# Designs tried in a protein design chat: VHH binders against q54mt0. Part 20

Target 1, 331 residues: q54mt0
Amino acid sequence: MRPISLRLHERPITQVLFNREGDLLFVAAKDKLVSLWYTTNGERIGSYQCGGVVYSIDVSQDSKYLITASADAKARVWDVSSGRQLDSTDFEVSARSIEFSQGDKQILVVTDQVMGCQAKIHVFDFDKDEVRKLNKSYTLPSPQCKITQATWGPLNKTIFASCEDGAVRIYCTEKRELIKTILDHNKLVTRIEWTKHRIMFMTCSKDGTAKLYDTKTLKLLRTFDTGRPINAAGISPLKPHVILGGGQSAESVTTTKVDASQFKVRFFHIVYGEELGGLIGHIGPVHSICFTPDGKTFATGGEEGLVQVNHLDESYFEFDDDLVYNPPVQH
Below, E stands for the ipSAE of ESMFold2; O stands for the ipSAE of OpenDDE; V2 stands for 0.75 times the mean of E and O plus 0.25 times the DockQ between their complexes.

## First folded at step 7 (VHH)

Design P10 (framework vhh_7ubx_2; at its last look DockQ between E and O 0.01; V2 from the best seeds 0.00; counts 0 for: pae O 16.1 > 2, unsure alone 64.4 < 65, placed apart)
Fold by OpenDDE, look of step 8:
Structure P10 (fold): chain B 331 residues (1-331), chain A 123 residues (1-123)
Amino acid sequence: as target 1 above (331 residues)
Amino acid sequence: QVQLVESGGGLVQPGGSLRLSCAASGFTFSRYAMTWVRQAPGKGPEWIATIYSGGSTMRDDSTKGRFTISRDNAKNTLYLQMTSLKPEDTALYYCAKETYTWESGGTVEFDYRGPGTQVTVSS
């Protein structure tokens, strides 16, 4: 199936996100705009205007509320259907990451590290019934480095934070303490992605690797080495497949020639570690990947402001049949 | 010497159930993730499920709800409970041992596989 191309944003996409039902696609970008689309036909429904670069978004389980973190040092709550802003919270510095807790009762927000201000993870109580100002619940201890993302662990018992020093830091939400540090990456961790039911999680890094972990034991299970910075990952809820995307930013490259092949979205088998294929659809670094909950569609967002919506065909679901399994020689 | 021996396969009618077992020996079973794969005639190998040392699981959705992977570390045994079997489930089923341990680091690989057990679903 030919992908649906969404062309609205003129600046880099920062995040693509499907709602629980998979019928709505939210797109955040550096043009201070979040756009809403129908997944089936790529029709734009509306948009949410923020005051700065939108770094992170999340949607409630019932698709009624959108939350945004942006460079204007604000977290915002939006009514999805009307596009109206319902609430906002101000920070001292840019908000970089935002996520609803499981059950949508709390919101975590990561603020940026700048001169004189350490990165912080803030947790707010969220009441769907009372559209009131976000009430701060607590703040977690800050590392002495930038946090690129924070995400809730299983059952909201933990918070995982990806960091610029290559670490993933895990906090206990009850004790509000750091309980574990994973230091397996050699460069900035760009993203943490969860498998269905959060049994496993994957980290992406500028070091060119993605790493799969067991959530319960924190055991490293698999390393995918792409040789290029990885900005995003999508994990299929249906198949043992992961999609990796990234590429080197032009700002970091001394050469004027951009190799578009580096922006290929690559498919890997989780168990066997084999590359299954790739899609060329972007002419710049891929910054975000997301599957629909049903696993039938995935979206990618790139530096060029383009979003690709890919409806997976039957051939995708038959990929496993073509995998070469070399059984170990029994001695 | 590492050994994996699958058992429990056989002929069943559609809708029936089977429980496969994989007896492991020659290594510290509890330290390794284990995987079930199957291969039908004329088809490539198909991944079914993996159970990690900590007990968490990953499985293909095509068999989700029907197949359950589990392990008994005390018995050094891997299990695959199959229910609501269909003709398309007919295949040779293998258990495979991963090479990765927490101490070694690295990537998931398979270094051993059993000879397999045949499952045939037919009316």
Scores: ipSAE 0.000, ipTM 0.200, lowest interface PAE 16.1, mean pLDDT 88
Fold by ESMFold2, look of step 8:
Structure P10 (fold): chain B 331 residues (1-331), chain A 123 residues (1-123)
Amino acid sequence: as target 1 above (331 residues)
Amino acid sequence: QVQLVESGGGLVQPGGSLRLSCAASGFTFSRYAMTWVRQAPGKGPEWIATIYSGGSTMRDDSTKGRFTISRDNAKNTLYLQMTSLKPEDTALYYCAKETYTWESGGTVEFDYRGPGTQVTVSS
């Protein structure tokens, strides 16, 4: 398996993202750019220039619209094919997270917390047929701590927010109220990642663990302890596998040792919890991991600005789980 | 010297079809991305589609999938298949060598382009 290396960005990668068809790869970075690439061969298509660090991106299901959240306090809507900016909305502070709802009727945006300004979760109507794409909005009650990400729950009935205090907070979209708080991590939650059909979700944390939950019951199903900060997860849509990435951030005061193994992406079996293997290639923390929807390709983005696109070969898919399943012992 | 010569334009009724061709010479055609652009009177250039050296394509959604770009590297020829034509498609259509990278807020300037072929959609 030989990765394709994309070396355009010189600043940390914040997000890698495939479109629904899996043929386009979007890369957001702290150099204020989102770059666009063909998945199959890594050929560069173009870029979208923002006015500040791009923290978060999403693409519509039809691959026509890209949305960006950036440090210049803007959310922007872009025409994917032409690179033209179609709309923007200003906030008082940096926009940190952005996501289309299921069905692309709404857009979820998180804004930062600074002195005198609480973190906010904004919901906009997205009107693709109008000149102004971003319309009427509302906000949810602030958790009164920094939010690293917000994401839509199943059927857009809930919004999940990952927070600096180690909590995942769940809001009802109809009532616009906080309905549940999960306090299972002791350091900030970096990301929430969904399985296919949103049946389960995984939380990643700087506490070195990722935790898998049943979405309907909110029952904790498994904890993956890597011993290192986890910034990102990629969940295979085809195999019961998860890829975890992270490592010690560049903000550490002093290190006399660079151990590239701490930045490897690690494969785990979701059911058995066993580590299946890993890939070394990044020389800094991994910040984003994404599978194509067909599960045949995944991309990773790191602190050093490297993006790797990994096309999984037949040996990965021909790997049968030779482990004998043993049900849990009941007492 | 690089030469690009378009052909296949003309007058068609709404709903009709045309196939445009672009004959290329003076460079190694198979090594470069190729692009179709159109320009209506009084308007700036409008990117339609690009086909890359490996055969992958990217297109502007304004044509709603009615236009298909293709290439024949053995004949050094670029094609644009146009279907379900509308009066708004009336424009000068030209091919361009390389438009690999574009930037927000404007069109990428082309190094080389042909003189174009006129497409007129009118009842």
Scores: ipSAE 0.000, ipTM 0.250, lowest interface PAE 13.9, mean pLDDT 84
Fold by ESMFold2-Fast, scan of step 7:
Structure P10 (fold): chain B 331 residues (1-331), chain A 123 residues (1-123)
Amino acid sequence: as target 1 above (331 residues)
Amino acid sequence: QVQLVESGGGLVQPGGSLRLSCAASGFTFSRYAMTWVRQAPGKGPEWIATIYSGGSTMRDDSTKGRFTISRDNAKNTLYLQMTSLKPEDTALYYCAKETYTWESGGTVEFDYRGPGTQVTVSS
């Protein structure tokens, strides 16, 4: 189906995110702006103006609150309906990653490693019924390297951090200490994405691979090798499909302009690892991919500032994954 | 061909409640965002709330604690449940097709708007 192109940002998109209902799309970008769009037709609803590059956003389950992490060393809480800033928390360094806990009772914020300050994961209490100044609950020990993203594990019992050194570090939220380090990637891990109910997770890396893990055992289940840096993964909640996006940095592209195919998002069967196809839609690296919770739509955000919204058609859902990937009985 | 018909208004005492309805026809109701707008005598239109196709709502801060917007896609009907009504809520209430946006400076403009239903809050 022909995508809806959202053209507003003149700087790279850092994150695209659907709300729980899937009818609202939030877009974060390096132009200091978060924009809000109606998913169905691509009409712009409003915006939230930060003081620096917006690296990361999240939306509460009830779609009332937006939280942002930005390069001006601030984490902000916004009223979605009005665009009004409700709270702001200051850090000494850029805020790089932010996420509501399951149930929206806490917020994690990752801060950068610069200026003699170690990267940290800060956890704040949040009361959605009475928004006031965020109160810090705790700070986790630094991995002594840059953290690209942190995300809450199942039932908020753990926090997973993707790191510059290629590690994924897992922290216990009760003991507030590091409990596990996964060293399967040998380059920066860009993103961690969850499958439905967080029973599995996928890691994306600059090493050109995405890796799928069982959350409980931490066993590596599959490796998807694209041969190009991977910045983003979108995991379908409805089909056994994952979409991987990324591509070479802008510096590398300036030498050999024009190969849009290296920026295509690639569809893989999540269990069998087979590539199912791809979509070309960006002329630079893809930085973020998100599915609606019903699995009927996904959005991609790219280096060029473009967002593509893809409403999946009936033929996509009629594809029989079980039939295709069930090998014939050996006689 | 697009038709929006509001109903459910009337005279109510302060502290009372009313449920407004808007019957829609001539378009695929479930695909569109729907909005409630009010206009008091001698005043410009004031946005109240918008509900999107999936049920997400945008609400005016001054009324969101007392007013609830909802929709029934099977009946092609938009609702506004109003509680704890005040004399200041006296206005003609309109149903409108399309989204509200605060990027437009808070000015409400709609191509399709119903004839309205009068709400009067008076002792």
Scores: ipSAE 0.655, ipTM 0.844, lowest interface PAE 1.2, mean pLDDT 87
ESMFold2 (binder alone), look of step 8: mean pLDDT 76; pTM 0.753

Design P11 (framework vhh_7ubx_2)
Fold by ESMFold2-Fast, scan of step 7:
Structure P11 (fold): chain B 331 residues (1-331), chain A 123 residues (1-123)
Amino acid sequence: as target 1 above (331 residues)
Amino acid sequence: QVQLVESGGGLVQPGGSLRLSCAASGFTFSSYAMTWVRQAPGKGPEWIATIYSGGRTMRDDSTKGRFTISRDNAKNTLYLQMTSLKPEDTALYYCAKETWTSWGSGTVEFDYRGPGTQVTVSS
């Protein structure tokens, strides 16, 4: 059982995402295309063509609808099975992040910050029985800096925004105002990932760290220091494991030849913080990591346009992570 | 129109100090993040530091102990205080408005940047 390599995109992958059942894999890329694949065998099912770089995607719980945010200043709703565009909403600037609320009744869209236009989080009502025109519900106050991602907090009571200034900002959806700012990172926060049931969350940063927090108290529980920019995290829903990915491109150094081990994804025990291992698969920075909901498979997407699908074997699940743990010895 | 004009560069000896200034006009300076970027001959642009409208700063780890970014909103001016200068700090230094660094690629993108001020560190 070897990893499955998906080679369609000729531009960097921006996001990989599994549906709720885990049988479908969606891939967003800078070549303006979202591709769809069967998880089990890597067979391509279809594609969705946008008018600009696709930065962010999400899929409804029933796998009927795909939403995309793209550089052509549009958020789009697609019919998954047919590939047909059902709706689109125009913005003045690139749409950078998009996500369905829990229960799929609303959609958030983050828009870029450019001269004359502040970064914003827009919330739209979504009616799956009448998918034609998204109705704007509200817009949250701008953080006065670029937002890399926004994501719904537990029970849709909050929205968390990862920001260019290193902050994570938390908004109350009922009051439509900023309620908390977390200032633990000292560089751009690239991603926020949730543990099962959104009880904890992890932040990834260009400062070389990923940080784990309790969602209720916002207490910092653990810092994972990789010494390299972190672009992505995948959190296992089944094992107490997190996978971190990122790295610096060769363009940032004087040499154009780099060791592929710089771009390996690294496995950590989420409770003990110990590094458990890593996988080499990409020749450039890893931009996105996603686990299937059953925890048996994860996908990675990289700068080179490669997507790797990794089916975890039985030996991985036989480790006694919850018994007496003896971390790797090093000196 | 947005205008950014850098000044304060020059020739200095290793271990010396310089203060760079950037005069901004054509926009509400206090409402925007401001950035310092440098580019050495034959190399790509390297991000140094950003200061946000609220005063929070982000700094590159390799220079943060020697360089300090600050702003004066009343004067529409951005500053870079440079200490313990080294020959490898020789570069053209740019002031930029609302910069964005592509994650993982190491490239720097600007909404607007100035013409730059040359810093040369040699004996």
Scores: ipSAE 0.000, ipTM 0.190, lowest interface PAE 18.3, mean pLDDT 83

Design P12 (framework vhh_7ubx_2)
Fold by ESMFold2-Fast, scan of step 7:
Structure P12 (fold): chain B 331 residues (1-331), chain A 123 residues (1-123)
Amino acid sequence: as target 1 above (331 residues)
Amino acid sequence: QVQLVESGGGLVQPGGSLRLSCAASGFTFSRYAMTWVRQAPGKGPEWIATIYSGGSTMRDDSTKGRFTISRDNAKNTLYLQMTSLKPEDTALYYCAKESTWSYDSGSYEFDYRGPGTQVTVSS
C-alpha cells in the first residue's frame, strides 16, 4: 500500500529509529528536535527539544530512556513517556554519535574533530534503575580523523568506528586499544548497520558502495554498487533483503535536473547481491533507514525533512527468496 | 538561492603563490562564518581555515604559516592567500558557509559549499 508520510520537521532528518517492540518511531532532525510517533498509524506522541542539531539517537531496550547526541556539545538522557530531560553531559565539541551497549549498562558517545580537539569515543556507565549523572568509564585512542559513527560489537567486546578517511576501525573494549583497521572503502564511511544478532555488518560509503562483512572473521562477503553515495542501509531481520539509500548532497546538484527517482531506496538480495526493486518517496538524499525488529515495517528519513513509514504487505512476505526476481515496488 | 563560486586556482610551481576567491550570493554574507576546505586526490577532505562574521579566524596548524583567510563584506567575497606552495597542497579547494566539516552525505555542517577550484602544484 501507500506509505504514511510524517511531516513535522522542516530541516533534514538525521536518523529514524524504532524501539525494540517496533510500536514507537523516533525521528531526529537538524531543527534541534526529536519527535516520537506511533508506528501503526503515524500519530505523534511527543517531542524532545535539544539545544543544537540532533545527530544521533538511541533508545533503551525497555523503551524507557532516549539518549541524544547534539551540536550544542551535549549528550542527554530523556524519559520517553514524559519527555522530561533526566541528565545531560557536556563536551568541548559537538556530540556526533551515541549508542547504548547491549544490556543498556553503558553508553558510547563520539565527539567531533575541530581545531585543537581530536575525535574521541567516550564510554559512560549507565544505571537504568537509578538515572544519575553519567560517569565516564574510559576514552578510546583517537583515530586522528573524524568518526561518523561508532557502534558496539557483539557482547560489547568491541566498538566499531566508521571514519572520514574510508576506514572502519575496531577497538577492544577490555584493553581499550585499536585492534583492527579495515581499508576496503576509499571515501568516507557514512554508517555501519548490523544484521540480526550482529553476525554480519554492512558499511555504507560515499564511494557508491555498501559492503557486507562477517563479524567474526571480518571477511568481505559482498559489495553492493549503486554508483551513488550511500548514506543509509536497512537490513531486514525477517527476509534476506537490504535496503540502500542515499544520493548526492544538495550543493553538488544545484545545476542538475533532479527528480524523485534519483533518491529512490533500492532493495537487494543480501546473499545473491541482485537488485530486487526500488521505492520512490523522497525529493532529496535519504539519510536514514530503519526496520522494525519484526521486519514488517521500515522507515526512511530524508533531506527534505520527510519521514516515510512503509508497512510491508502479505505479497512481500510470499516472495520466494530462492528465486532471484526484481519485483516492482511503486507507490 | 544560496550560491558560492570559487576561482583563482591553476597550475603553479613549488614555492609559488595563489589567491583563491569565493563569490557569494543569495544570503546576507556579512552575518555568516565562511570556511575554506580542500580535498586532495585519493585523500579525505581537510579543513583549512574559518573566518567569522567579526573577522576572527581559526586556522589549521599545518598551513597557518603559509595560508591566510580573509573576507570583503562589501564585495560578498571570501579569499584564501596561499604562499610557499608545496606539491602536497595539490587539491580541489572549496568554500563553505559553515564553520566546520560535514561528516554526512548531506550538508548538515555545511549550509552550502561551492563546486571548488583546482590547485595543482608541480614543476
Scores: ipSAE 0.000, ipTM 0.111, lowest interface PAE 19.7, mean pLDDT 83

Design P13 (framework vhh_h_nbbcii10_fgla)
Fold by ESMFold2-Fast, scan of step 7:
Structure P13 (fold): chain B 331 residues (1-331), chain A 127 residues (1-127)
Amino acid sequence: as target 1 above (331 residues)
Amino acid sequence: QVQLVESGGGLVQPGGSLRLSCAASGGSEYSYSTFSLGWFRQAPGQGLEAVAAISGSGGSTYYADSVKGRFTISRDNSKNTLYLQMNSLRAEDTAVYYCAADRSTWSYGSPSEYDYWGQGTLVTVSS
């Protein structure tokens, strides 16, 4: 409830990400830059310069290494404290999604789909004590469509891929093959987000819905319908709350009359599905939302290049989630 | 390197229909299945307005509130062609219409996200 606006990037934000300690905020943007900030005061610490649009980032559990996937067809490993590039791996096509495995022993990289080159998920071995050129462990079979994101399933036993055709595809990492396809969305799936301990996951879609699933059974538990494209979900690790963000910049980019309510982030009770409220903070679509691991802060990144950091107050944590709050009508 | 060329514009009466096409030229090796494509328009004396967008596979579409239910965006990747079917046209739909391509990303209709632009085709809805 103490918003801090971070105004450095002049192109769309692609991802905001907190480290495990929650004291550092990483921001990836289409201006080829990843910026680093202190969570508490919004003071800028440093930057990491890529050769193309930065689509996706991840940070090791010890906050020592940053990995980036970018439009210049490179996956890079950076030393967080010094800003030095430690390694770069070349692809034939843009790298679109990147993530450390649980325990930071492997890295997955999603590559784009172009003529003559299928979208793929590549898995590399990573040694955090001796960073060398990434050694490819394996590549998963292509879903024959564009992958928007891939993420490690519980205990690294699976990889989940959100796809342009509306599917979520699940691969077995041991057998290195597709084991399940979820077809509940009928438009592009933009993002997959995990609840604490990866017991449940949420999918966001351009169909205007976010869907909550049980990870073990893959049973659809709830659908959240916002009526507008959903680009991002932030799931609280502390309260049964999810924040959904998205929207579309469909009217005009040159108009001075922007209805900011089109781009508000919306709060929902994750179990009951009731809308709890909303927050206006962006004048364009919200592309990324992330909570700190302690659940006390969340960040949002938007089309306009703005990042909003929201420190939740004590009244938020005292809210009774078993009751619908109905304040008295003011005369 | 790849160019986009719009066609199908013209004069139409209010309530009429038009179909716009956008064809790729200059590169037979490029796959349009990786491109997000969109339609934008600019009315006389106004700024550039997003109209509709479609994902590379064609599985996801987005529309401006002003055209929702009247316009339909579609694509044929085998012909490298983007379409805009415009129904129930109004005088306020009068504009130059541009097609645009965004390489290897999905677009939310922001012109800043698009890499390639056509020359535009004029649509006049006469009263």
Scores: ipSAE 0.000, ipTM 0.138, lowest interface PAE 19.7, mean pLDDT 83

Design P14 (framework vhh_h_nbbcii10_fgla)
Fold by ESMFold2-Fast, scan of step 7:
Structure P14 (fold): chain B 331 residues (1-331), chain A 128 residues (1-128)
Amino acid sequence: as target 1 above (331 residues)
Amino acid sequence: QVQLVESGGGLVQPGGSLRLSCAASGGSRYSYSTFSLGWFRQAPGQGLEAVAAISGSGGSTYYADSVKGRFTISRDNSKNTLYLQMNSLRAEDTAVYYCAAERSTWAYFGSPSEYDYWGQGTLVTVSS
């Protein structure tokens, strides 16, 4: 492992995201800034300035377009190479989650609920060759609770929404209606993460568990119980490993002294559920974890504004996955 | 969804005192103590101004320079209630006061866009 610490943001990191090639790392934070870095050396390339907390970002498959959802009630489209804003759309309330569809032909945007306005999922057509890049297509029915994240299902046939009430709600994009509700969590679901080709998905929850599901059958395959709120999961595209991150904020305990080991990211075997080890790197809750598509690097973003980039070494890839392996703890 | 309801506003003479309360209720899955809370105000014909902020535990507080030494922010996590004790009130303190909550335990003294939940507001008038 070869950790690189990125220390630019002075407020909590909300999302870390690698592009398809894995050579670029995008970092969204509550300081209204998205920063861009080279994965290999941690050199800063540029920034994208929003008008409010940046909650969610996504990047097009060709790495030319960045989309942002922010607390100033805007979704924005940026030119990655120049840093120039290309388009934006306005909402009545904060934009909380944003994602390109597979093939980058559409974008979903989740809006918050406040002062009598219910949470909604808005779908836009994305026209890369036009001046108006975001063109409204439709809006899905509100679940009558806050949506923490929405993500496109396989082949864009569904949209999955993680909700504040503990539910995962699945919408049909053709019929534009709710078709299934999963009620396995009893606290806020923070994140949904896909395995390779979206054949399985993992849910993270404030209830201290992450749950693995078969996408086609929606059958619960495995529960990972950490005993602490889970904000993020990184699923290796190469090894049968998942990295879980989260932790309880220091402000919610009776003491102001907190051990950094409470915020370590934890490695689990995805099939057996056995803990393989952990990595200490943050002094507050971890909010986001992302693997490069080649599985050789992962990034973590924390409450303190720190991003850790970890390049996995050759010894990590040589071990027998049929045996429990404890990867080295770095700090 | 957490709901915030302000109370305690009214008419007071210059030099007087008022205590504002903000009661939190609803089906939020977060513990009340994990919210950072703040007070904002909007005077007639002006924009929103940050007044004070308090961390989830109550251990950290922040104040606007215009109210520092006169106003005190506090919270009672057992009652899910936020308070603003306003002393030595001035005519320029006349405004609608809003309670706001951030889905983080860190105290955010800053822009309104950084807060997730808002109350309806309570009017404070300082006049003779």
Scores: ipSAE 0.000, ipTM 0.151, lowest interface PAE 17.0, mean pLDDT 83

Design P15 (framework vhh_h_nbbcii10_fgla)
Fold by ESMFold2-Fast, scan of step 7:
Structure P15 (fold): chain B 331 residues (1-331), chain A 128 residues (1-128)
Amino acid sequence: as target 1 above (331 residues)
Amino acid sequence: QVQLVESGGGLVQPGGSLRLSCAASGGSKYSYSRFSLGWFRQAPGQGLEAVAAISGSGGSTYYADSVKGRFTISRDNSKNTLYLQMNSLRAEDTAVYYCAAESSTWTYSGTPSEYDYWGQGTLVTVSS
């Protein structure tokens, strides 16, 4: 397992994202740029230039459209193959989070809580066959605190919002109202990540824990405690593994040396909670982790602007995930 | 691997025009049409400033506010040549002009750090 280092961005990476086919890697960064790369060899294909820090991106199921949320208070729709901007929607404040609904018929956009404007989740209709100005379908009630991310629940029936106050808030898309609040974290929730088919979800928090939940019952199944802020989780679609990343930024603490081990990504068995190992690759906090849909590759993006693409080798897939003792045959 | 050579610089009077050219050579692994290309300038005693940029196909362009309406960037992919048509030149346009190339086909950024290959520069002096 030799990583491919992508060293284009000189500002923090905010998100890494693979397309549905897994052959394309999109990288969003604070330098206002989204870059596009071939997964297999790390060759750069193109870029998409925004007017401010790019906080969040998503790509359509057919890989034809890229959407971006940026600090210049715009949500943009891009043609992936040509790099052309197809549409732009203006907000009063920075756009912080953006995501296509399942089936790509709608787009959610989270706007920041800045200068007296309350955080909101806006939902727009999207027509993939005729891209024209996005029409707002609805806006959800504000949680009256900053939202770090919003993501569509199973079958687009709900929207989950990770919040600054430590809550995860769940909205009904049909009734357009808050239906559930999860208060298990005591600090800012940075990220929500789905398992395959959105049967379970993982929450990451500045409280040093990641928590695994059953989506249907909202029951807490497992807590992973790393003792350091967690910014990102990558969940394998192929093995029962989760990769957690984060770390404390050096600017908040006076240190003369960087301990790279505090920024390593840590592998856990998702069901049993056993730590399986870790990888050192960044000299600053890891902000984003994403697996390809086939589970053979994952990418990590860090504070230093580095992206590491890790192609998992044969030995990884030969790991014995069976925690029960298998006694030898008797004489 | 890719070499960029600027030409067309010189002395011109205020209100005059100049056309800069940038010829690309080498880089057998990259076709010219894959490059997004830009013009940057450095005036005496100042830092590097973006002037204009153009995507690989020529479909998208960027211009600095100081040159909008006066300068036009264009490319001829059949000749591996980038152009900057400079009209209504002012004394403050005096600078060394650099051609830069980026390996992406649609990057049209005004940010110098996005560009992988740079020419040696050509001097443009706007003076009476």
Scores: ipSAE 0.000, ipTM 0.117, lowest interface PAE 20.0, mean pLDDT 83

